# VH-VL binders against q9nrl2r1430to1533, part 245

Target 1, 104 residues: q9nrl2r1430to1533
Amino acid sequence: GGVHELSAFEQLVVELVRHDDSWPFLKLVSKIQVPDYYDIIKKPIALNIIREKVNKCEYKLASEFIDDIELMFSNCFEYNPRNTSEAKAGTRLQAFFHIQAQKL
Key: E = the ipSAE of ESMFold2; O = the ipSAE of OpenDDE; V2 = 0.75 times the mean of E and O plus 0.25 times the DockQ between their complexes.

## First folded at step 17 (VH-VL)

Design g5b42 (framework fv_iluzanebart)
Fold by ESMFold2-Fast, scan of step 17:
Structure g5b42 (fold): chain C 104 residues (1-104), chain A 124 residues (1-124), chain B 107 residues (1-107)
Amino acid sequence: as target 1 above (104 residues)
Amino acid sequence: EVQLVQSGAEVKKPGESLKISCKGSGYTFDDQWIGWVRQMPGKGLEWMGMIYPGDSDTYYSPSFQGQVTISADKSISTAYLQWSSLKASDTAMYFCARQTFDFESGYYEYFDYWGQGTLVTVSS
Amino acid sequence: EIVMTQSPATLSVSPGERATLSCRASQSVSSYLAWFQQKPGQAPRLLIYDASTRATGIPARFSGSGSGTEFTLTISSLQPEDFAVYYCQQYDNWPYTFGQGTKVDIK
């Protein structure tokens, strides 16, 4: 990894955040509002955490960045039934991510 | 390098409206909660509420629900606290504070950086 | 709401002495407890979070302990700059609540 990869990760996170289907992923699920979430999901993550990791240069490989984004989608599909608005948004945003990730 | 800068002191009369500000810099403003805390003269700290600027998700302490409005303009990295009609009992120091998240546990947790405070004096 | 109670209200100590401050929650807050220092005319400063983790830049003489409902902040060798009001805060549930503060004053 290097400065070019970090810039590419930041650009991709910005595009994900701006996407209409990012709303379930912008910030961590509230443990206060959804108390069973953290009983089911053992590695919670959200776009704001991923962006902070990018800004702190914590990703050494593109695969590590991709793994965290995929973990975010995996958590969504594990917690939310297929017919929910969250799962549908996740499906569309994941497809968008896969297209953009080809640039990494 | 993370900094929260609040607007200057205000002197108002009962019944007047007021909007005070808290501008964040040195971090991605949209990605962190901003909370508001009141400190009445000679008293302790009271949490009023918080906002996530990225989506404007807002939560209020029950004691402050309907008393104030919290908002944010992410285009200028600024959060706001506003009153439609001030009372003498609103005389206090108002602080904004950033709430961080714990990367290891994955939860949003504690207030790490604080603004310098805005003194609001309401008297006839 | 969770009520946070601090004791004593005022603690008078000499420089170089140990200060021990207590914070009690009306119900369990696990380890979701922070300590703040506030000097006159200044904003609060984060000292400790997660009950015992020292914030960046905070001197080693500050330590936190406890879990559940009983928490302690210890200042092992009080320095002149440590005379201030100290607040505990729980972030386990909404509304977030603070203790009333302990004033650490010079003897």
Scores: ipSAE 0.552, ipTM 0.874, lowest interface PAE 1.8, mean pLDDT 91

Design g5b43 (framework fv_iluzanebart; at its last look DockQ between E and O 0.57; V2 from the best seeds 0.00; counts 0 for: pae O 4.4 > 2)
Fold by ESMFold2, look of step 18:
Structure g5b43 (fold): chain C 104 residues (1-104), chain A 124 residues (1-124), chain B 107 residues (1-107)
Amino acid sequence: as target 1 above (104 residues)
Amino acid sequence: EVQLVQSGAEVKKPGESLKISCKGSGYTFDDHWIGWVRQMPGKGLEWMGMIYPGDTDTYYSPSFQGQVTISADKSISTAYLQWSSLKASDTAMYFCARQTFDFESGYYEYFDYWGQGTLVTVSS
Amino acid sequence: EIVMTQSPATLSVSPGERATLSCRASQSVSSYLAWFQQKPGQAPRLLIYDASTRATGIPARFSGSGSGTEFTLTISSLQPEDFAVYYCQQYDNWPYTFGQGTKVDIK
């Protein structure tokens, strides 16, 4: 399993980045543009960090990879009210992720 | 292996335009900020600005805002620093550098890989 | 903009001796402080980040300490390849800023 799982993680991250609703999640939220974000979100994460961890083979288990992806969505919903563009994008991308994650 | 390779030295006259490049390889170019640093002859280092190639988000240091344009073409893994009208005071060495991730360091990223530098000489 | 001030401007040290370089910030930068080495004609090289963490491949003779506004870089036993200019840089807030550099010369 290890090599096949790493390839699957890589493919899934590529699909998430390619998705139209990935825009809030591509990189860490800017402290310049959103000064209070890091006062509220204590475990920040984004697709670029997750892709780097996949590239460096830092995930030992599929659950660790899934946990980082779900943390990314959880942060979005914690910081952003449900009616915001960010939260709506998060809902749609998370649904897409759940479908794709069944392949893991 | 991560590498940043910059375009060659330039000799220009005041008023001319210039675009220098920084090509990244050995990593996912789109996922890392690229910054530009000026070093005037015999002087220290100054951050000019940085760009995120994945979405072209760009920040300039205040003293360089409006003086240069920072851009990227992710399809060829290349960042650019550009002047519309060079001044003699633009004579300097220019470096590009890649920002890395450190989740445990409190969310700020440091610059770990540097290009070899591009010497720009502007003289009348 | 956070001003970084390094001292001394030049430090003369014999090979095998200890060098201590100082860096002061105009306001707290917490631990978001890096040290770079630059040799003539070369790009800067990352030595230390987060005030005290050595970058990958950096020899143990390099160590950093400090937090807030006061930082030091120590080279415990200078080697011939260590004669260079050293810069501190804060990355707490944009714009990121460098100190003016400390040149370490052979005595």
Scores: ipSAE 0.493, ipTM 0.858, lowest interface PAE 2.4, mean pLDDT 91
Fold by ESMFold2-Fast, scan of step 17:
Structure g5b43 (fold): chain C 104 residues (1-104), chain A 124 residues (1-124), chain B 107 residues (1-107)
Amino acid sequence: as target 1 above (104 residues)
Amino acid sequence: EVQLVQSGAEVKKPGESLKISCKGSGYTFDDHWIGWVRQMPGKGLEWMGMIYPGDTDTYYSPSFQGQVTISADKSISTAYLQWSSLKASDTAMYFCARQTFDFESGYYEYFDYWGQGTLVTVSS
Amino acid sequence: EIVMTQSPATLSVSPGERATLSCRASQSVSSYLAWFQQKPGQAPRLLIYDASTRATGIPARFSGSGSGTEFTLTISSLQPEDFAVYYCQQYDNWPYTFGQGTKVDIK
């Protein structure tokens, strides 16, 4: 139930954070380094925010958790051109996520 | 319970090196920026810089760039502020603070919890 | 660097009186403005974030308002424990900057 489900979300987030391709997703994109990001991306999110939402029991359904992870990837592909290191990392991490999410 | 615990008071001479610490507990240390703030005796608060322990990304305020080094060791949930060569003008109280965020906005980067402060006195 | 200017520098009020503290930014910081209280010998304590949201555990007598460049912290009925220095801080742009502080003395 709820406790077991939260453990599953936390385990998956930990696996995403530990993945070599997580570097663009660990924290919110820096307004200092990328000033136009927040002009383009209206619903920013990152793994640190998702992990805290898991720890605060903010996700009531697995679909809500999956939606936030997918939003994170959608933001990446919207902002970053296809051939960038960010977009390539996002593509690989998203594939990894889809395999792991089968367990949710 | 979220807590930031700083190292004890230091008395140093000009030219000496120093490294002070800020240990976090009660939260996921790697996921929150840690900021450093200086308060000179009888004066106000000044941002020095901040570090994200999860990837060691670091920002310095222009006035402190090259004056100090900010680092973190996530294996022991500890952030550091370091001087290679202290000056009398470094005499101050130094605070660390944890950044948090609002889940609805995702972009509110305010600082909620603070360490108790480390008093550094530099005199000849 | 965004300069934060607080006024007045010092404010002396009797218990039960309303205290109004002002904070002005040299350029717009939207609503990314926090207020901190610092009592003698203590670390700063977060009172208000996002210009008007009270932090957890902060008494209702504390309220914040404003946006853009002009901000106000109001203490509706000042109590003896409110003797402190109050700082505003913007977190819209780096470097983050504090105002110089307003010292509130209870007569």
Scores: ipSAE 0.718, ipTM 0.900, lowest interface PAE 1.1, mean pLDDT 91
Fold by OpenDDE, look of step 18:
Structure g5b43 (fold): chain C 104 residues (1-104), chain A 124 residues (1-124), chain B 107 residues (1-107)
Amino acid sequence: as target 1 above (104 residues)
Amino acid sequence: EVQLVQSGAEVKKPGESLKISCKGSGYTFDDHWIGWVRQMPGKGLEWMGMIYPGDTDTYYSPSFQGQVTISADKSISTAYLQWSSLKASDTAMYFCARQTFDFESGYYEYFDYWGQGTLVTVSS
Amino acid sequence: EIVMTQSPATLSVSPGERATLSCRASQSVSSYLAWFQQKPGQAPRLLIYDASTRATGIPARFSGSGSGTEFTLTISSLQPEDFAVYYCQQYDNWPYTFGQGTKVDIK
């Protein structure tokens, strides 16, 4: 298709995905690689899921979008110890998000 | 409409290299695993491996580990299966397939859409 | 890997009759079990997923049941277009694996 102007949510998701610290969040955690993940995390979410919801216009309020992004980070910090690469990446990405979210 | 379209039939000789393709359309290509399945003549189906185009994370079946390379180019919504040196025993039909995932449960699930298959014939 | 075993290897039935196909897993695959139909020269067609959910567009005469290690595909009244090879496949654990297939042919 042709070039179109992205919504604020779409643009922010693109920026999050392109961030160097997005790798833990691009897709849902593999139950093959992390067998106990879904025993601990009851509301799994990832950037691809959030992107899909944006594309389907499921977010009516910015607060709903922000809640899902914060859930994504919360899950990361709940499962991963603070000294892990995942938790460190999450911390940096969350800080980036908080800055960018001011545009919403 | 979700579609997977594979490259055409191949006739090769032993020792030659080959790269076949599977192009997805009608959905967000980056967000779904693409798998490859082999079916030798008159035989059953065998999972070879699968790739997540969004980050190129890849799993191989033990039987195919080191035998083939699975890759993807998300910029053109295409997954690839390739051999560095074909054998006569590689003669088979090769299918690609898309895996679904459940947003509620958080699990990757079944393979719902399949390519039409690519016939690879390797003979002297 | 999880070994999937189908039985029988060949099932000969008459049109209008009931066909029952079995699939056994070497270990539990929960409900992560799919059934496929394949005809000569065609790609596999998804019939059932999650052991018992019929895929979109699949006739009601196809049904799946079971969980854990024992699964069944039932065709309540076999139609002429149903003669084909049927495969079960688990997607609970990598590597994903198929059964060896059951050929349903005309008696």
Scores: ipSAE 0.039, ipTM 0.715, lowest interface PAE 4.4, mean pLDDT 93
ESMFold2 (binder alone), look of step 18: mean pLDDT 91; pTM 0.924

Design g5b44 (framework fv_iluzanebart)
Fold by ESMFold2-Fast, scan of step 17:
Structure g5b44 (fold): chain C 104 residues (1-104), chain A 124 residues (1-124), chain B 107 residues (1-107)
Amino acid sequence: as target 1 above (104 residues)
Amino acid sequence: EVQLVQSGAEVKKPGESLKISCKGSGYTFDDHWIGWVRQMPGKGLEWMGMIYPGDYDTYYSPSFQGQVTISADKSISTAYLQWSSLKASDTAMYFCARQTFDFESGYYEYFDYWGQGTLVTVSS
Amino acid sequence: EIVMTQSPATLSVSPGERATLSCRASQSVSSYLAWFQQKPGQAPRLLIYDASTRATGIPARFSGSGSGTEFTLTISSLQPEDFAVYYCQQYDNWPYTFGQGTKVDIK
């Protein structure tokens, strides 16, 4: 289901990873540094996990890929107060994603 | 095919420096933690620390903090374990291992692929 | 740090017999527990992760169970190639810690 969509997902993830505001999203939040994170966030995800799912051809529909990216942003805004550097980075990266995702 | 290939065996004297390597291939190196494990002769396994090559974030086990340096060069998909001054008590097998994800059960992390090990012998 | 305690230190069994290995954590690790097999001169091999999920290629005779502080690895019908040292490892909290190992020997 959709070799073109799969290639487009790879390109979009690379663009997200290279974005200046990707730093809160590169890898799973550390329980060592943020011990209450996994008590609050029940479906953790990050760009490294999404990238591996793309590489393993696990997204069958563009909507599944978009849902995982949106889950990542939703987790950010749920855990981080709006005035934090994480939430501000998330807001800017999400806006960038919405523009790029129009191509999917 | 995912592989972790470690550098060859080392024979050193106390006080010498050493840097051993672990090269990843067959996956996106930047996206997975690489851990280092010590096994002293006839003993069990001990976590030393780990590094995330994508941003160079590191964690050390308290007993290894300040004793070794863990680093990586993502341009050549290689992680390193380094001693500034070896001791006889550093004689051991050293393994590197890759941390990964369970995509079905909620993205839990575990160590799935291991290097073959590097034997380090420190004697006068 | 979380201390992992394995028992027994050595288990002597005959081929075809059932082997049961125990692992206890000093505090809850939920299901963030893995089992590894190590043969002399070799790297550890992942058997079980998330307490009960078999890794790819691991025979069905290996099964894991437990949650919280008490965990069990069972080998339902021991084969000659299964004589090895087995380690449990928690990955709930850093530092990640291993048990001291259980050696499975020929009776």
Scores: ipSAE 0.479, ipTM 0.860, lowest interface PAE 2.3, mean pLDDT 90

Design g5b45 (framework fv_iluzanebart)
Fold by ESMFold2-Fast, scan of step 17:
Structure g5b45 (fold): chain C 104 residues (1-104), chain A 124 residues (1-124), chain B 107 residues (1-107)
Amino acid sequence: as target 1 above (104 residues)
Amino acid sequence: EVQLVQSGAEVKKPGESLKISCKGSGYTFDDHWIGWVRQMPGKGLEWMGMIYPGDSETYYSPSFQGQVTISADKSISTAYLQWSSLKASDTAMYFCARQTFDFESGYYEYFDYWGQGTLVTVSS
Amino acid sequence: EIVMTQSPATLSVSPGERATLSCRASQSVSSYLAWFQQKPGQAPRLLIYDASTRATGIPARFSGSGSGTEFTLTISSLQPEDFAVYYCQQYDNWPYTFGQGTKVDIK
C-alpha cells in the first residue's frame, strides 16, 4: 500500500515493458489467433492488465503485484513448449524481473 | 479522463494522399487497441481495422485491406489512418475508437471511447 | 463475416413510452454484443456491452438482453434526448460488424 509502493510498481512495469523480451507479454493472447489458449490457461493476464491495475491502485501489498507477474510467467511456461521463442523470452524476462523485484 | 481527439475536416481531390490522426490522452495509450470506423453519408458504421500502439500489430477488415494503412506513433500517443490515392467513394466520416480489455475472457472486446470524427470529402 | 440485422429500420414513439429494438446475428456471437447511440453530427456513444451490462454513466432506463443470435435493447420511459440512431455491434470475431441501425423518431 501507499504512494511509494505504487510508484515502485509502475517503474518496474515500465522496465518490463521496455525489455526486449516483453513482446509475448505486452497484451492478452487473442482467442481468434490462438483458439486453444483459453482452454488451457484459466487465469490469463498480461503487462497491459497489470499496468492498469497499478494505475487503479488495486494492489494493496507488494506480494499481490509479484503474484500477478509470476502468474503471467507461469501461464507462458504452461502453454508454450520450452523450445519456443515465447518460452525463451519468458525465461529471460522472469530472471530480469527477479533482480528488479529485490527493490520492492 | 479518457479522450480521443481527431484531426480536422479534409477536402481533397481524387488521386491525392491523406493522413488523418487520432490523439489519445488520459490513459496509457500503448496499452489499448485503437480501431478505425467509417461512416458514409447517410449510412451506418463499418469497422476498418485496428492497431495496438505498444507493438504496432495491425488487423484490417477484408473490405479495407490494401485500401488504407493504419499506423501509430506511441511517442506522441497518436494513431493514423492513411490513403495513398483517394477516391470519391472515400467521402465519409472517419472515427477512431479505443477498445478496452476483458480480464475474464482474456480478450479485447468493445469500443468504450470514441473520437469526435474527421469528415473527409473527396471531389473533383 | 457475421452479418448483423437490426429491426425495425425506424421506430416512432412518444416521450414516456417504451422502445424495443432488435438485433439478429447470422451466427452465434455468444454475449459479445454492444449497443451504441448516435445523434446527428456526433460520435457513437457506448450504451451496453456484453449484451446486458450498462456502460458507466448510462441511465437505468436503457437495458439489454439476449444471447447467441437474438438481442434486444429496451428504452423504458423514453426521454427527449433518447431520439437517435442505435447500432448493435458484435465483437466475437473479426471483422467486427455493425447492424444497419434503428432510428428512434418522435411520433
Scores: ipSAE 0.693, ipTM 0.896, lowest interface PAE 1.2, mean pLDDT 91

Design g5b46 (framework fv_iluzanebart)
Fold by ESMFold2-Fast, scan of step 17:
Structure g5b46 (fold): chain C 104 residues (1-104), chain A 124 residues (1-124), chain B 107 residues (1-107)
Amino acid sequence: as target 1 above (104 residues)
Amino acid sequence: EVQLVQSGAEVKKPGESLKISCKGSGYTFDDHWIGWVRQMPGKGLEWMGMIYPGESDTYYSPSFQGQVTISADKSISTAYLQWSSLKASDTAMYFCARQTFDFESGYYEYFDYWGQGTLVTVSS
Amino acid sequence: EIVMTQSPATLSVSPGERATLSCRASQSVSSYLAWFQQKPGQAPRLLIYDASTRATGIPARFSGSGSGTEFTLTISSLQPEDFAVYYCQQYDNWPYTFGQGTKVDIK
């Protein structure tokens, strides 16, 4: 690889991070602020974890990357009622992701 | 390779200010919480607080809120612990540690890598 | 704040013997418990997280068990390098809290 080489996965993660609706997904949900989260969500994940996996070349298939992003959205909708700001942000960000992921 | 490298030992007098550092390397610094732990001579470990460098979010232990300031400079991958006015009771070893996530188990908030420690001695 | 209590304060054992260290939380911390080893002049080293998962590079002789309020660290067949102070730490609620430590000393 080169000094300016970017993977398609990194480009997409950067786009997700920069999106206005990324705020619920930037880092792992804090047990300090949301104590019951980890009683309900058994496979937590966030964009910072996915980005680290991309940077370490942990994704061998596009399907693995897509599965992690979809797990992140699934967790959001499982924990948050659909009328919450988190669920609304997740709905919009997921739609954006589906458009971008068509080229993977 | 993940490493946390702390600044060197300090010898200070009561009333002086001090800022010690913890430099991360080998990972994306902005995306991991950095915690600070105090160990007084011959005593156990105490959590002081932590910072998420990417957003500058901080949490302080109630015992340390107002006693110290935790900050970070993302441009040089460095976290800081600062005192405006040192007391003799601040004499201790100070450790920084990186918080991580076990993707396989689905749990987080344990600290996997630690700095070597900074010894701070405050005496008149 | 969740209080972590370790017992015994000091455990005297011979090389090759088994050591069993206890940690009790004042309220349930589920499985959000870590064990650390600290040798004189050194930083703490993570041994166990999520109550029973060994950290990378930690020998199989170290094992953790328990959930809720009662936790145990077992060191089978103690090696000379295992004589150290051991701390349990809960990360269920902030502030995170350590036990006072158990010193594993030579008999």
Scores: ipSAE 0.012, ipTM 0.668, lowest interface PAE 9.0, mean pLDDT 87

Design g5b47 (framework fv_iluzanebart)
Fold by ESMFold2-Fast, scan of step 17:
Structure g5b47 (fold): chain C 104 residues (1-104), chain A 124 residues (1-124), chain B 107 residues (1-107)
Amino acid sequence: as target 1 above (104 residues)
Amino acid sequence: EVQLVQSGAEVKKPGESLKISCKGSGYTFDDHWIGWVRQMPGKGLEWMGMIFPGDSDTYYSPSFQGQVTISADKSISTAYLQWSSLKASDTAMYFCARQTFDFESGYYEYFDYWGQGTLVTVSS
Amino acid sequence: EIVMTQSPATLSVSPGERATLSCRASQSVSSYLAWFQQKPGQAPRLLIYDASTRATGIPARFSGSGSGTEFTLTISSLQPEDFAVYYCQQYDNWPYTFGQGTKVDIK
């Protein structure tokens, strides 16, 4: 990708971070607070890492960016039972993402 | 360029309050943990705690829990270390440091950039 | 907490000689170990991370090795600017812990 694609990724990440339901996704899950997380989740990722990758132009294609965001949601739903506040926040934020990603 | 700039040296009396600062620039401040390290005169380095500025989540080393408060103001890219009542044993150099991560692994890793240090002297 | 032990406490070396510094962890830290250099009046400077990866801008004479509980920092052909205190630090588990330091002195 071009400069236009990178700007679009930046705006989308900013919108995700600002969303009320971003709180489970701002940073990596703490192994201090959640000791078994990294035993279950083998490819951890969070918005802070995705934003840094965008800022350092690590995404060459829109599909690579979308894959990282989808991995983040997939990890959320794999670890957290459906009725948890984390899973509910993830469901709403993912729906918001799908609407915004149509612009990519 | 990534920089961490700390506030200047302080000379205080026991019982006084103090708040020192660490201002980040050249990166997205909200997205990296900031750690605080104490070095007493002639001694080695000790981790005090760390904060994630994006949501103000904090961890304290057991030896420093309740002794200090770590906070951050992301609107001005600044982290703080605060004492409500200083003791002579708080005399030390205090460093802040930025934690970084490998984008492929996604894990928080190591501290790459450090502030220049703030010397705090507590005497009567 | 994980205790990091460095040896020797002081190493006396002449310029041009090889210096070998050791760091031992009380339990495995995998490869999550960093080495820092500190000169008097200065902040620590990152030399090595992930046990053996040299940080950008660090001269090739600095090398790290080891995994688990035993780690080594080697400085080949010591330069005058290398006289400093060296610290190892584990970042595998919180609280993160430093070794007590090895002071590299002239002679």
Scores: ipSAE 0.658, ipTM 0.889, lowest interface PAE 1.4, mean pLDDT 91

Design g5b48 (framework fv_iluzanebart)
Fold by ESMFold2-Fast, scan of step 17:
Structure g5b48 (fold): chain C 104 residues (1-104), chain A 124 residues (1-124), chain B 107 residues (1-107)
Amino acid sequence: as target 1 above (104 residues)
Amino acid sequence: EVQLVQSGAEVKKPGESLKISCKGSGYTFDDHWIGWVRQMPGKGLEWMGMIYTGDSDTYYSPSFQGQVTISADKSISTAYLQWSSLKASDTAMYFCARQTFDFESGYYEYFDYWGQGTLVTVSS
Amino acid sequence: EIVMTQSPATLSVSPGERATLSCRASQSVSSYLAWFQQKPGQAPRLLIYDASTRATGIPARFSGSGSGTEFTLTISSLQPEDFAVYYCQQYDNWPYTFGQGTKVDIK
């Protein structure tokens, strides 16, 4: 709990944003570009939403933060076929996240 | 405190180029869309387009596509609206506004904070 | 393009009275509708988003209701500072569109 956990969440989100494989996850998929996305994905999320939730102190437990990051990856793999650049980026970024999350 | 500050009023002739600015402060600029809205004298509001400032992804209303260019420089937390050749019909107040998430759905953007506006007058 | 139609164009009310403003969408926008207040020479101010959620700092006398195609903004006891133009805006579908505005004027 508290300020130390909030700082750790902020640092981890910054590391994810700066990672080369973060490009599919920086912001929500646009309904303008991909209108069928929101018919398939019922709980959309992205790094900018997670970062705002961290800044507003909406995560009470590390598990809640981890769940939102895992939801983001789950959405990626549900929408994007395995051989896409999005799915490949998601696989690598998720592995990076699992290593970093051990510090939480 | 979230604040958007726009550049000052402009008086131009038809055919001239113009670039106006909108500088954000008090929030993480790179994590939000900035939209541009036109209001012609005595008329209502028209959404022109938006830019995601973190990666410069842009969307334009069909009525404004090809008429203006929206850009951003995240190093100075500033978004821009630009004309290559102004027309008298471009005379209007131009507002920038921060667009944020509908937190229940997560995927729609509504305007929560607005700049003070930039008055652009184009006459011969 | 979703067309937003507001009525009436002008509403004349006395201070302390209830004002009711209507906004109609040409097709369903679910609850993805915002209301803005604009005073002469000023930027628009967000009042309501998600059809019925008051923005931070907005007085309780402002309330929004509706879903789908029919929306209402209510000002329960109009104050002198509430004389302004009010706009609805849908953000359900591209392009985002505004109504033409309702001017709330003193009777």
Scores: ipSAE 0.367, ipTM 0.827, lowest interface PAE 3.0, mean pLDDT 89

Design g5b49 (framework fv_iluzanebart)
Fold by ESMFold2-Fast, scan of step 17:
Structure g5b49 (fold): chain C 104 residues (1-104), chain A 124 residues (1-124), chain B 107 residues (1-107)
Amino acid sequence: as target 1 above (104 residues)
Amino acid sequence: EVQLVQSGAEVKKPGESLKISCKGSGYTFDDHWIGWVRQMPGKGLEWMGMIYPGDSDTYYSPSFQGQVTISADKSISTAYLQWSSLKASDTAMYFCARQTFDFESGYYEYFDYWGQGTLVTVSS
Amino acid sequence: EIVMTQSPATLSVSPGERATLSCRASQSVSSWLAWFQQKPGQAPRLLIYDASTRATGIPARFSGSGSGTEFTLTISSLQPEDFAVYYCQQYDNWPYTFGQGTKVDIK
């Protein structure tokens, strides 16, 4: 990693946050609204956490950043059945991410 | 440098409306819950509620539901606490606080930075 | 709601002595507990989070321990600047709740 990679990570996270399908991923799933989520998902993550890690220069390699984004999608598909609005949003946002990640 | 700066002290009469502010700087304001805490004179701390500025999601403590309104304007990185009609029992110091993350686990969140407090005095 | 109970209400100690403060939750909060220090006229200052992790800039004399329902904050050698009120706070379940505070006074 370097300065150019950190700039690219920030740009990509901003684009993900702005995407119409980001709503399930903006912040951690609420334990109040979804009490069983943290019993099922072992490594929860969300875009706000990933963005903070980028801002604190926690990613040394592009692969580490990509792994966190993919973990976020993996958690979505593990918890949510395929036909849910969350899973559908995740599928579309993941496709968008794969296109943008080619720039990393 | 992360900072939360609150509006100045207020002196009000019962029945008046009031809106106090908490402005964040030095971080991505939209990405962190902002909580409000009341401290009555000589008493301890009480959670009132919190807001996520990025989507305006809010939670109120049951003791404060319907008594106050929490809002945010992300374009100026400011959260608000508002009363439609103040009571003498609202006399207190009010703090805002930023929630942050355990980055290793991504689990539950704690409050790391606090505003300096806004003293609200309500008397006849 | 989860009720947090702190003891003692007031602890009088001399500089250089050890202080041990207790915090009890009415139900398990796992390790999702923070400790705050508050001096008169000031905002609370985060000392410990996740029951035992010191916040950035907090001196090593402050240590936290416990899990579930029983928690302790230990100050190994009280300095003059440590005389303050200390609050525990759970963040496992909403609403988040504070203990009533323990006041650490100079003897």
Scores: ipSAE 0.508, ipTM 0.870, lowest interface PAE 2.0, mean pLDDT 91

